VH-VL binders against q86iv5. Designs and how they scored, part 16

Target 1, 237 residues: q86iv5
Amino acid sequence: LDSCSICVDFVGNSLNDLLNIILNSGVIGTCGDLCSAVPGGQIVDTVCDLLCDYVGVDEFIKLISDVDPDPIYICEKISVCKTNDNAAASLDLVQINPQNGTVGGTFTLSIAYTVTNTIATGQLAFNIIDPTGNAFGDAVLLVQQSPEQYTQQFQFQATPSEQESFPNGLYTVQALVCEGSCGSPHPNTYTLANGTTTFTISGADSSSMSGAGSFSGSSQSTQTGAASGSGSGFALF
Short names: E, the ipSAE of ESMFold2; O, the ipSAE of OpenDDE; V2, 0.75 times the mean of E and O plus 0.25 times the DockQ between their complexes.

## First folded at step 4 (VH-VL)

Design p3 (framework fv_ciduvectamig_arm2)
Fold by ESMFold2-Fast, scan of step 4:
Structure p3 (fold): chain C 237 residues (1-237), chain A 124 residues (1-124), chain B 110 residues (1-110)
Amino acid sequence: as target 1 above (237 residues)
Amino acid sequence: QVQLQQSGPRLVRPSQTLSLTCAISGDSVSSNSAAWSWIRQSPSRGLEWLGRTYYRSKWYNNYAVSVKSRITVNPDTSRNQFTLQLNSVTPEDTALYYCARESRVGATYYFDYWGQGTLVTVSS
Amino acid sequence: QSALTQPASVSGSPGQSITISCTGTSSDVGGYNYVSWYQQHPDKAPKVLLYEVSNRPSGVSSRFSGSKSGNTASLTISGLQAEDQADYHCSSYTSRSTYVFGGGTKLTVL
């Protein structure tokens, strides 16, 4: 992995731990003192140290403590992620199968997009909005995406949970391609393309609920061939 | 009481490696409340901090930018000591070298104990 | 060159007060309360006089006091005595987790 991807993954996974350490540790004078307190073992400590050392502990703490923390922006400010104010893309396909499903069923979201001017550091993101307005989603990181056509698929199971009950009705899918973090107010952030589709859930009701849906997907490009990875969990923008 | 005692060659030829050892008594080199530093002193540059080693959950090293490419500070827990290695020395590395304990009790950052000093001459 | 600026020399007579300044930047003296002062007699290792701007280690005379305003820290020696004749060095922790030192000030007790 490149330094940008490593940084975004680390900050995304450790942000709350870092904030908690900063809040509770009093005065932190070294990157080692900060990073040794981060859970995750020696690899996480090493990545933390490397990133903190790039800017120094005071600047690193300032970036982590930002009022609207954003892993891509933080990593851009550290200078391990690049920006491109002229990035451009189009969204060619947003499709969900099946378009009519049931509670407990599996849905596949397929997104095709074309980059027309390099995305330096950005996201392919989506939100699924239930009939009541509650939303859940996921995102994948895009690093130095060259002009080319790309396809990404996500799967989830409509299993009721405390986060999402999956009521019967009409669901809306919104997909965005962004330079920077989708929805972020930070500099060098742009929505490049936006697409929408819908699907319905109908059928048997469940009143006892547990188990949130998980997203798993794979990234593919026509330039380099298939690259497998998975995005899991909920993300909102 | 903490004491630091230095040893090592006092004459080094240009392009060779300078190696010094600092033996610690009254504290542990792996103490979580300390870091272990090398500082040198010359008439032309004054006091100059070179680097540190310290233990938390793992060993960490930090080095001054001026020497970063040539310096290694290594702990030795079995002998309760730490060493300085400075590669590719030049006559400008001629200086009085000190080891020192950096106190981190209560988030204070200062040198509370110093070794006796070793005058190292870099000359043919 | 030294990162922190100190006067090269200062002089005083027994019983007087003298002050030695130490000027840095917002990334060292101005950014932290981690300024320390060291006394060095000829042919001896430096000895800590003050840490955290104004704190005295056990055994250091109350005649030694420290302060800081903006990017400048100051060491004041009151009731000057002959044994105070020495070199005085300031040091500060930095935003890069390193230390910088001043050039040292030679105190002469006349």
Scores: ipSAE 0.006, ipTM 0.481, lowest interface PAE 11.6, mean pLDDT 85

Design p4 (framework fv_ciduvectamig_arm2)
Fold by ESMFold2-Fast, scan of step 4:
Structure p4 (fold): chain C 237 residues (1-237), chain A 124 residues (1-124), chain B 110 residues (1-110)
Amino acid sequence: as target 1 above (237 residues)
Amino acid sequence: QVQLQQSGPRLVRPSQTLSLTCAISGDSVSSNSAAWSWIRQSPSRGLEWLGRTYYRSKWYNNYAVSVKSRITVNPDTSRNQFTLQLNSVTPEDTALYYCAREGYSYGTYYFDYWGQGTLVTVSS
Amino acid sequence: QSALTQPASVSGSPGQSITISCTGTSSDVGGYNYVSWYQQHPDKAPKVLLYEVSNRPSGVSSRFSGSKSGNTASLTISGLQAEDQADYHCSSYTSRSTYVFGGGTKLTVL
């Protein structure tokens, strides 16, 4: 298994729990004291313990408590994820179908990109900006992606929620391919490629109105390393 | 209240395993508010912390880098004790060995109870 | 050598105050408020005097006080008494979840 992906998944899922434990438990002297408090059961505890013990509890707490914590940077600093300052890629396609849809309808975002120099640890990320400027998005982790052409699809339903109401109007899609976390100020982070497209929402579709929206994605990449991730619905850059 | 009582051989030959036991009364070896340590003292090196075992949903061990390849600290819940095993000893391991409790309450760590000490001589 | 630096010896007269320093790094003394001081009389196990830099366990005289500035912790003993003649050891928790000790300071009460 891929230690980088395991680390990024753990930190991504547990970051707020770790921050709350660090801020609210007083002084933490051991990795065992920190990790036993993380919810998720024995497997999560074991992963936490391995990562924390690798760097020591002080450095682990410092990394988690950083002003701009992100899972990729934390895992790079732990040395379980690799960096490549010479990574390179191009964005070949950003397409959304349908280009004219309705509230409650299902939309598919298709992104094609070419890696021209290996991405060591990075993201394919997108933001969708609604007519009012409110944004939501998702990202997939790219690990050791060799020079090849890749295709990724994301699907979402335009179901109104507290986070996104899906008003009628023009929506903008922005897609980025990055080494590191897209938009991060941390070292070894680079925007490699960007692209944009638009779509329109008009009217309401009564066939699928519900109280919560979510993303679902699928990978069709020809990768030689790991690429994984799925949606939170929040803006990423 | 808490009392730590040490036992084990006082003379060990070079290359053998040094083995000591610390019996606990007044607390549980699996207490989630304590950790159980071994510390040694020699005239040339002073006090040296060697390692700990402790229970927090599962058992954990931590060891000093200087002994990490040779040391095991094991709890025994049935006898309410913990042991030190130090492999491949040399004359430099000659020291007064103490077991100690790390008192832990709301993030604080210090050695609040100590065993009586066992002088272990490594000699042929 | 020990990981934490203490003076080898210190001396004082009854009623006097003395201070013993303990210097480490940002990964131990400077990084944590987990500095402890232990008193050791001949042929006895160490006894905790202070923990968390300045806290006294029940039964320890208020004559013993502690402080820390940067990478240096200090033990101060006021109103020296003959029974204070002993070895004093500092200890600190580390970023690796381990402990380091100072070389010890021999206090002579003149």
Scores: ipSAE 0.006, ipTM 0.437, lowest interface PAE 12.4, mean pLDDT 84

Design p5 (framework fv_ciduvectamig_arm2; at its last look DockQ between E and O 0.05; V2 from the best seeds 0.00; counts 0 for: pae O 13.8 > 2, placed apart)
Fold by ESMFold2, look of step 5:
Parts: structure tokens; sequence; C-alpha cells
Structure p5 (fold): chain C 237 residues (1-237), chain A 123 residues (1-123), chain B 110 residues (1-110)
């Protein structure tokens, strides 16, 4: 794993703990004072110390205490992740199969995109909006994505849960390729391309189930040696 | 007035565990404004901070890199004391050992010291 | 962890001023103001003279003063007295929640 991915993963997993320590501690005099209190063991403490020392304890606290908990932005501000204000990409395909299915069925979302100017640190993200306006989704972290064509597939089972009941009707899929976190208002953040498609869930009345929906994904490149980024997700833009 | 009173053996054989105790009067080992350290002194190394224990909503420890694999510092709230355990000692661990109260916050210094315990590690 | 560098010895005559240096790194002396100084007479525990670079605890003479520039802290003793003959140690808290000490400086009053 590269330093940018390590930073985004650490911040994403530890941000709430860090904020709680900052709010509930008296005085934090050094990075060690903050980082030794973070749960997760020695490796987490070491990553915390390295990132905090890189910018200094006062700046690190300011970044963590910001109103918007954006791991990509934080890692860009500490200069572990790079930015490219000229990043460019297009979406070649947003396709879901089957286009008409049923509750409990498996759906495959295929996204193809072309990078035309390097994405330094960004996301490939999607939302699925149900007929009632409720949304769910995921994102994949893109680090130093060179100009190339890429494909990504996601599968999910339409298993009703507290978060998503999968009612009958029309679903809208929204996909985005971004520099920075998709939907974020932070500097150096751009929506590079977007695309939509739809699918339907039809059949007998909606079923009640105790399960929860889940996602799985695979990354692919078009045999040029370019690598796809690792996952760092959120549900909405 | 804060006082620190040390106790423990003064001769330890190589490969054994060195154990020292520091009893606190005039303060609490669980004080939210203090931490409790062990420091040793030898002619070849001078003063060397070894580690500490302190309470801030839970118990924390910090240890010097040089001894981190062998050291444990534990509080004992019922006896208002804290202990040093240093495992697998060698003659290089021969030193005068001090316990000390350190101040936390913006000050980070040792305001009260124990009387010192000379520990010799030899066969 | 890092060690702090002090001169091994200094000397001065009664009434003179002397300065003892303590050099560290950006992770201790340079990056923070958690420098303290200790006086140690023979067979005695160290006794704090200064903390936070320049602050004197109650009962410490104003003849002892401290400063810092970059990665180097300094202890200055003005109006040297025979009783100032002792070992002097600097210490710093570090970015890793540890303390480091200098090697110590033996002050001889001639």
Amino acid sequence: as target 1 above (237 residues)
Amino acid sequence: QVQLQQSGPRLVRPSQTLSLTCAISGDSVSSNSAAWSWIRQSPSRGLEWLGRTYYRSKWYNNYAVSVKSRITVNPDTSRNQFTLQLNSVTPEDTALYYCARDRVGATYYFDYWGQGTLVTVSS
Amino acid sequence: QSALTQPASVSGSPGQSITISCTGTSSDVGGYNYVSWYQQHPDKAPKVLLYEVSNRPSGVSSRFSGSKSGNTASLTISGLQAEDQADYHCSSYTSRSTYVFGGGTKLTVL
C-alpha cells in the first residue's frame, strides 16, 4: 500500500476517535499525547504519529476538528495525497444488469471510464436511488490513475434491510468520477464525469427480510499495466 | 507536601526481573494532573528516563525505546504506589533508580523525586 | 529516541556568568517548549531549576535563567557562587510522549 492510501484509511477509520480525544482531553502538548490515546494498537499509533508529526500537532488538530470529516481532503492538506486541478476523465459506460429484476435478486453494476489527465487522488462513486428517494452506494479510492481506460464492476443482492427495503418501482443509478471526494465542497475537488442509468424491481408485493444489502467489487484495467485504486467509500454524494 | 518513598531489592542476578516500588504521600497515583515516572542514572549513560504510568479517564503507559520490550510500570491505587518491573536484566542495567512525579500539560518536568535506589546486577 | 547534547564540563570564578548549552532536535527542544533543567549535588537527587525553557519554580534564585533558539536551549548562571558547583542536566519532553536527557555538565567553581 502507498502512503496516500494508508493515510485515507487511517483517517477514515480513526477520525471519530481522534475528535473524541481532542474534545475530552485537557491539553494535548505533542502528537504522542494525542496518538497514544487512539485505540487500535501500535500500528495505528505509529501511523498517527507519522501523519501528525508531518504537519505538527496544532495543524493536525485543526484538520481533524474541521466541520467536514473528509479523509481525502485531510490527507491532501497534510501533503500525503497529491492533487491535480487539471484531472480529466469521461464515463464510457454505466450499465446495470438485469434492467428488470425482483427483490432478493442479484444486480451487477458495470462502470467503464477513461482518464485523460491523471486523477491524483479521487473517487469512482455510485448512488442507487430507490423509488421513494432513499439512496445507497459505495466508492473506490483512485490514487495516481494515469491516462487509460478502466472498468469496475459491483454486485449487490436486493435484500431488504432497515436502510433499504427495495420497493417495487424505478431505480436510478448515478455514477461519478472525481478528483477529490465526490460531492465534497473542499478545494481541489472536481466532478470529472457523471452518468446515469435505470433499472426496475417488479413482481409480487415487496417481501420483508431480516438481511442487509451488501456490495462487492472488482477492479480491472485494459491490459496497459495501469493499476486501479483501492476502495474508500461512502454511501452518498 | 508530596513525598516519594522507594523500596525494593538492591542486588539482582542477570536474567532476573528487577522490581522496585514507589510509595506516594501527599498526592494520588490516579491524579489527573500528574504522571509517575522511573528514571535511572549511571556513570556511562547519565540520567535516562525509562517510562511512566498515568490516569486520564483510563490508564496509559509510555516507555523509552531502549527498554520498551522489557519494561512495565504499573499503578497500585489501593496502596497509592507505582512499580517498576524490568525483565531479563544484565549488568548494563546497574544504576541508581529514581521514581519521580512528572507534571502534564504545558510544563512537562519532574518536581518531586524519590531518594534513589542503587541496584546492582551481577552474578 | 534522541539524546540531548551538553558540554561535559564548564568552569568559572565566583561572580562570573556561565552558560550551559543543550542541543536537541525538532522533535524535542526545537519543536516544543518543554525543556527543563536540573541541578544535582553529589549523592543527592536532581532538583529542578527551570521548566518550560525559562520558568523558575518557587524558591529558585533569579541568578538562574533560561532561553532557547532553534534546537538549542541554554541555562545561564549569573553571579556564580561556590554552592553552584554541581552537575547540571537538561531534559525535554518529546513528540513521542517520552523524555530525553542530556549527558550532563559538571560545573566547577574555581
Scores: ipSAE 0.105, ipTM 0.579, lowest interface PAE 4.9, mean pLDDT 86
Fold by OpenDDE, look of step 5:
Structure p5 (fold): chain C 237 residues (1-237), chain A 123 residues (1-123), chain B 110 residues (1-110)
Amino acid sequence: as target 1 above (237 residues)
Amino acid sequence: QVQLQQSGPRLVRPSQTLSLTCAISGDSVSSNSAAWSWIRQSPSRGLEWLGRTYYRSKWYNNYAVSVKSRITVNPDTSRNQFTLQLNSVTPEDTALYYCARDRVGATYYFDYWGQGTLVTVSS
Amino acid sequence: QSALTQPASVSGSPGQSITISCTGTSSDVGGYNYVSWYQQHPDKAPKVLLYEVSNRPSGVSSRFSGSKSGNTASLTISGLQAEDQADYHCSSYTSRSTYVFGGGTKLTVL
């Protein structure tokens, strides 16, 4: 893992812990005082120490204590992650399979996009909007993506939960490619490309509330070359 | 408006201690949004940050490596001032000394400066 | 810590635009967006012109602008005026929680 990914992962996962420590510990004089209290074991502590030492404890606390803390922005601000204000990309394909599914079924979202100017630090994000307007989604961190075509797949099971009941109807998928965190108000954040597709879910409401939709994002970045496969993908013109 | 007023001797003998005071008005030496720094200027070395003191539930100090062994920056809350002590001075310590407000923790620059004190180290 | 590198002197005619560079390392200028610029007239204390690379404090003319690329920060003065004749200093916060200054640049308005 590159330093940027490590930074974003750490800040993202430990942000609440760090905030709690800052609020409860009173005086934090050193990075060691802060980072030794972070749960997650020695690796987390080591990463915390490294990042904190890089900027100093005061700046680190300031960044973590921001009103709208953004892990990518924080890592960019401390120069662990790079920025590119000239980043550019286009969305090639947004496809959901099956297009017509049932409650409890597995859906595969495929997103293809072309980077035309390097994405330094960004996201591939998607949101699924149910017929009632409730939305759920995920994002993948993009680090130093050179001008090429990329494809990412996501899978989710349409199992009702407290977060999403999966009502019958038409669902909308929104896909976004961003420099920075998608939707972030922070500097160096840009939506580079967006696209939408739809699918339907039908079936009886009866399935048990158990399954938190574990987005197993298998990040197999298969650099598939330009195979002209004729699949009925809606070309986002 | 924040004002910094410097005072202290302008002549110090070699091996003695240079001592300067910076009186603060319009802000507090114990402000949680400020730090109080000493900076010196000479033709040979340009501007050089020496050290600071600041309060964040307790007092902290940071010193430049070049003077760390000889420098002390102390707050005086009773008089709302801070001091510089530089021990074992040599002619190389001859400089125009400034106190300044450092916005450490909020931002990182010097927004208010004292009038400067030329200190000459001479036998 | 070694001083940031500035040109010793720059000159320009009234109305011209000039740029002063400030080069550091990944531990200072390149590592943080905490570069500040100061103007110093003779027998005066330095006055802040820019902080965090490009931000102007209140009362600072819009003729002063700043940028940064890699380990180099730049101060640009547009529409040069006689009053701009002064020394200019860059500073950066460092990874060691200290400050480093440049060697200073003397600007002469011709």
Scores: ipSAE 0.000, ipTM 0.509, lowest interface PAE 13.8, mean pLDDT 88
Fold by ESMFold2-Fast, scan of step 4:
Structure p5 (fold): chain C 237 residues (1-237), chain A 123 residues (1-123), chain B 110 residues (1-110)
Amino acid sequence: as target 1 above (237 residues)
Amino acid sequence: QVQLQQSGPRLVRPSQTLSLTCAISGDSVSSNSAAWSWIRQSPSRGLEWLGRTYYRSKWYNNYAVSVKSRITVNPDTSRNQFTLQLNSVTPEDTALYYCARDRVGATYYFDYWGQGTLVTVSS
Amino acid sequence: QSALTQPASVSGSPGQSITISCTGTSSDVGGYNYVSWYQQHPDKAPKVLLYEVSNRPSGVSSRFSGSKSGNTASLTISGLQAEDQADYHCSSYTSRSTYVFGGGTKLTVL
């Protein structure tokens, strides 16, 4: 099948496995030989076979091994995802609430953007940079997103973990709307819009510190107007 | 308007590191709409793109295969500049070196160039 | 050799039109509309003339125009003037996320 989001999810989840198989295997003569080695069960094998058979095993291996990791670009080269060099969007709002919070508190990031020329395959992505320069973020896949206004919300709890310690200080939020993968140098990639906001963390939230466990890094997507985009949880900045 | 000003040694011995700096005015090295590239020019190879650094919510580097094992392109946000380090130079690295603003992720061309630095690699 | 093929030299008289070709492959010139052209006078850095095949930056004369057919891009200079005497370089972005350049064309205004 030629579902763009299925391809992006498959490649995003299986790229390292595919690279390891290609690097460590001898001559791979068929899509079946390659795809049977990919972990993930029958559904993953079926998707792999369909994508590989569409371009042929030699071209598929070349695409996986020759390009930097970029599921969107790989799926565009396979021709299951579309490109639009004239995609256009504006970023209307980047807002975090509360703007002054505490360790253990919950933060909601609201992003509003307007598409003015169709985004064929792209991302809404954000990165949060802590006072020490460590970053965390998320991205949502946008597929054939029509001209209209959209809103996305992301929520996280500032609970210290190995990934992010949530020190006191100034945090920077950066958001990008892109055709293609945000930050990719690959052709048909365009940074369409960007926006920035800040928030602070100070002190400790006594109520959250004495309560049941908290996890950071959860997102919730909501689109206003006719929903024509698709969400994806695999890509991070 | 954007201006790029280059500085660095013009003479480097074989096996040493070639180091050049490009100071930026009129734009930010961390702008999400710009990238920053090094390009060299020699009679034997013509114009040759070497690598770039750029910021899109995090820093990225991309390098030409021919120099990838020897090259580093680094940004410095506090001084609004970026640098080229090219290790283990040989006489074949003798060239005019340019920094340039790279419109990757937009229009895919170089819109502003530094003045150029002739670097000679000789014993 | 250079990745993109340009003639080494071209010549013309004042008021004449000349065309410089730039030939690549389907992985660069033929695959995308990311062709740019640069003018370089002796002892000067290259200056952009055209980008995305045919777009002119502010301040570039309308005498400079660009086109592309298949794997070949072309720069045309109309109403040739003495100050047009320079080297002209084409460039294209590639499927491997790199830039490639032509060998350069020396334009002599007779």
Scores: ipSAE 0.784, ipTM 0.902, lowest interface PAE 1.1, mean pLDDT 89
ESMFold2 (binder alone), look of step 5: mean pLDDT 93; pTM 0.953

Design p6 (framework fv_ciduvectamig_arm2)
Fold by ESMFold2-Fast, scan of step 4:
Structure p6 (fold): chain C 237 residues (1-237), chain A 120 residues (1-120), chain B 110 residues (1-110)
Amino acid sequence: as target 1 above (237 residues)
Amino acid sequence: QVQLQQSGPRLVRPSQTLSLTCAISGDSVSSNSAAWSWIRQSPSRGLEWLGRTYYRSKWYNNYAVSVKSRITVNPDTSRNQFTLQLNSVTPEDTALYYCARSGWYYFDYWGQGTLVTVSS
Amino acid sequence: QSALTQPASVSGSPGQSITISCTGTSSDVGGYNYVSWYQQHPDKAPKVLLYEVSNRPSGVSSRFSGSKSGNTASLTISGLQAEDQADYHCSSYTSRSTYVFGGGTKLTVL
């Protein structure tokens, strides 16, 4: 992990804790005062102290307390993540296998893309929209990604859960390559490329919802403004 | 399926605040797969997107540059609706106002439209 | 002044093909594959016809197709029918995380 990835991971996992500490603490005079209150142990405390020390406690609190904070944006404002307003990419392939499957089946999403101007800090993101319009997805953090061709694969099981029931019908897959956080309202965010595909789920309707689906990625940690690092299930950004 | 129903005053005086509500059925305003927009239509400007609100772990807003200083788009989860507030209106804000849902980067469901006239 | 440029009007006869262009900049149409097209009949709200340049929603005829080259997106209607007479609007996502629309094109079926 590089310092940018460490920052995005920390902020993504600790944002709500930091907000609660700031709201409930009467006086926070140092980065140490703030960071010692953050749960997660010594490693988390050390990362917090390092990042806070980059800008000082007053500015760090302001960034965390921003009305629309997101981890990539915060880490860019700390100057630990870079921006590139001239980043450029294309999406070469969006495929899902099988294109016709059943509830409980395993699906593989394959994405190929080409970076044509360096992505400084960005995402490869996807959403899968079910027949009712409910969506689930994930994103992979891209840091200093040079002009090159890349391939990424993701797998998931269509196991019904409270978040996603996997009804029979047509599913839409949308993939994006972004500089910054895909869908973010913050400056220095640009959608560089987009691609779509579809697949269908058919078969027996099951009312059983035992367990939750799991999703596995093939690259470094997914770190967006959504809770993509949380346990079993799917995160939206 | 998804239906959007608009309500609010159809006549607003210059310098006042234009306020419209869009009630949602068949979906939740806090749905992680949706964004909720206001779009207006006038003969002089055609269709013009004004702003949106959407939920992805937290609430986000985006606003068109032309109205950013005067506009607020607010969700109300308890009533499953969202509102438009446009401050300091002028006769140039006279338009047919639509609320709309987007799933991802296109508008798939639209409200019925509300004609708002700004005059004294 | 609309952000995207469309012809004000186009016309055709039943069975013919017509094309409507939508021209923007590298910060909208040229920069993203998030172009959508809407059909609007008199006194009705717009209805989505195409999204993400060329994708058709369920229930939209295969006679409607979309493409993009550089800063220009195009809607083509083949096998023109009387019920196609309507206003057509293009829209694009932008580098500022906003949306812009074209001026609209009135299609007359002769």
Scores: ipSAE 0.000, ipTM 0.419, lowest interface PAE 16.0, mean pLDDT 84

Design p7 (framework fv_ciduvectamig_arm2)
Fold by ESMFold2-Fast, scan of step 4:
Structure p7 (fold): chain C 237 residues (1-237), chain A 120 residues (1-120), chain B 110 residues (1-110)
Amino acid sequence: as target 1 above (237 residues)
Amino acid sequence: QVQLQQSGPRLVRPSQTLSLTCAISGDSVSSNSAAWSWIRQSPSRGLEWLGRTYYRSKWYNNYAVSVKSRITVNPDTSRNQFTLQLNSVTPEDTALYYCARDKGYYFDYWGQGTLVTVSS
Amino acid sequence: QSALTQPASVSGSPGQSITISCTGTSSDVGGYNYVSWYQQHPDKAPKVLLYEVSNRPSGVSSRFSGSKSGNTASLTISGLQAEDQADYHCSSYTSRSTYVFGGGTKLTVL
């Protein structure tokens, strides 16, 4: 596992905690002072100390306290994640199966994309927009993805919850491949490709209001040609 | 499993240094997933955390404000132990002293305790 | 004097539930999810019951549960048993990279 992924996971999980510590503490003089207060146990403390020591406590606090911090941007500024202003990709497939399903049913979103110039640190992200305009989605981190074809799958169960009721009707899926965090205003962020598909929900009722769909994913890289090797730096399912 | 065994003098004169040792088995004092604390207990003050030491690429320590000027918590990697030194003791330092493993900001294993009496 | 406020004593009958509160400030209980609870029988070292507000170590009964609201953490013991009679202590990490304890609560099982 690379330092970039470790950093993005840590910051993503600890950002609000770090902000609360910074707001509630007086003068923070050392990385140890800051990081020993971060919840998640001693292992999280170790990761925090390594990242903070890399840039120093003052710079680390400045990065965390930025007006609109995001984990990829912070980790790029720490220099554990790389950037590529010339990253390029295309979306080859955005498919949801089944295309006509029922409340309580399981849906699989399949996305295929081709990287044509290395994605240094980015996201594959999607939104699903329900018939009322309410949206939900997820994103996966892309680190040092070499030029080749990739596939990613996400699964969810259409179980009604307070977050998403899964009404009958037409749903829109929007998918994006980005360098940097999709939608971020920070430097070195670019939308590389986008795609859209639709599906419908009708019929059978899930009577449970206590649950919600959860997202799970897997990735698979494919060789783009006979001479190229697989450079998948993400995950195998 | 983890065991913490305490040793040290049980009677200390006022103005002298209180010194206790905690020997660790089942874990390393330099483990990057643990910290090592001293905690005391008295009827008048209840449980009081005194200080800790831990290793994360380098050694760190933290001390309670009330004792910071008088306390040192030191690791000894070669003997797999850590010590408490508390200087200039007064009768108010009379207490049952515990060492403990500090894991994820809670104390999951405690030593047997050492009653230290500070008297003339 | 203790940094965290606990009731000095609580009591209950076998089979009943009791709750022990632990009140601090925004720089300890309110600022972090690092609240832990310890059970202490006479002449024994404290034993961890809960950590990070509500997590149980292996071997701790599900009868022990924890929660936190604002600056107050709570330990609830359901289905009281005679062996639950003990002192209960709360602890919290602080914004100064230190720990504070409550004054302790003596539980009597009637």
Scores: ipSAE 0.000, ipTM 0.407, lowest interface PAE 17.9, mean pLDDT 83

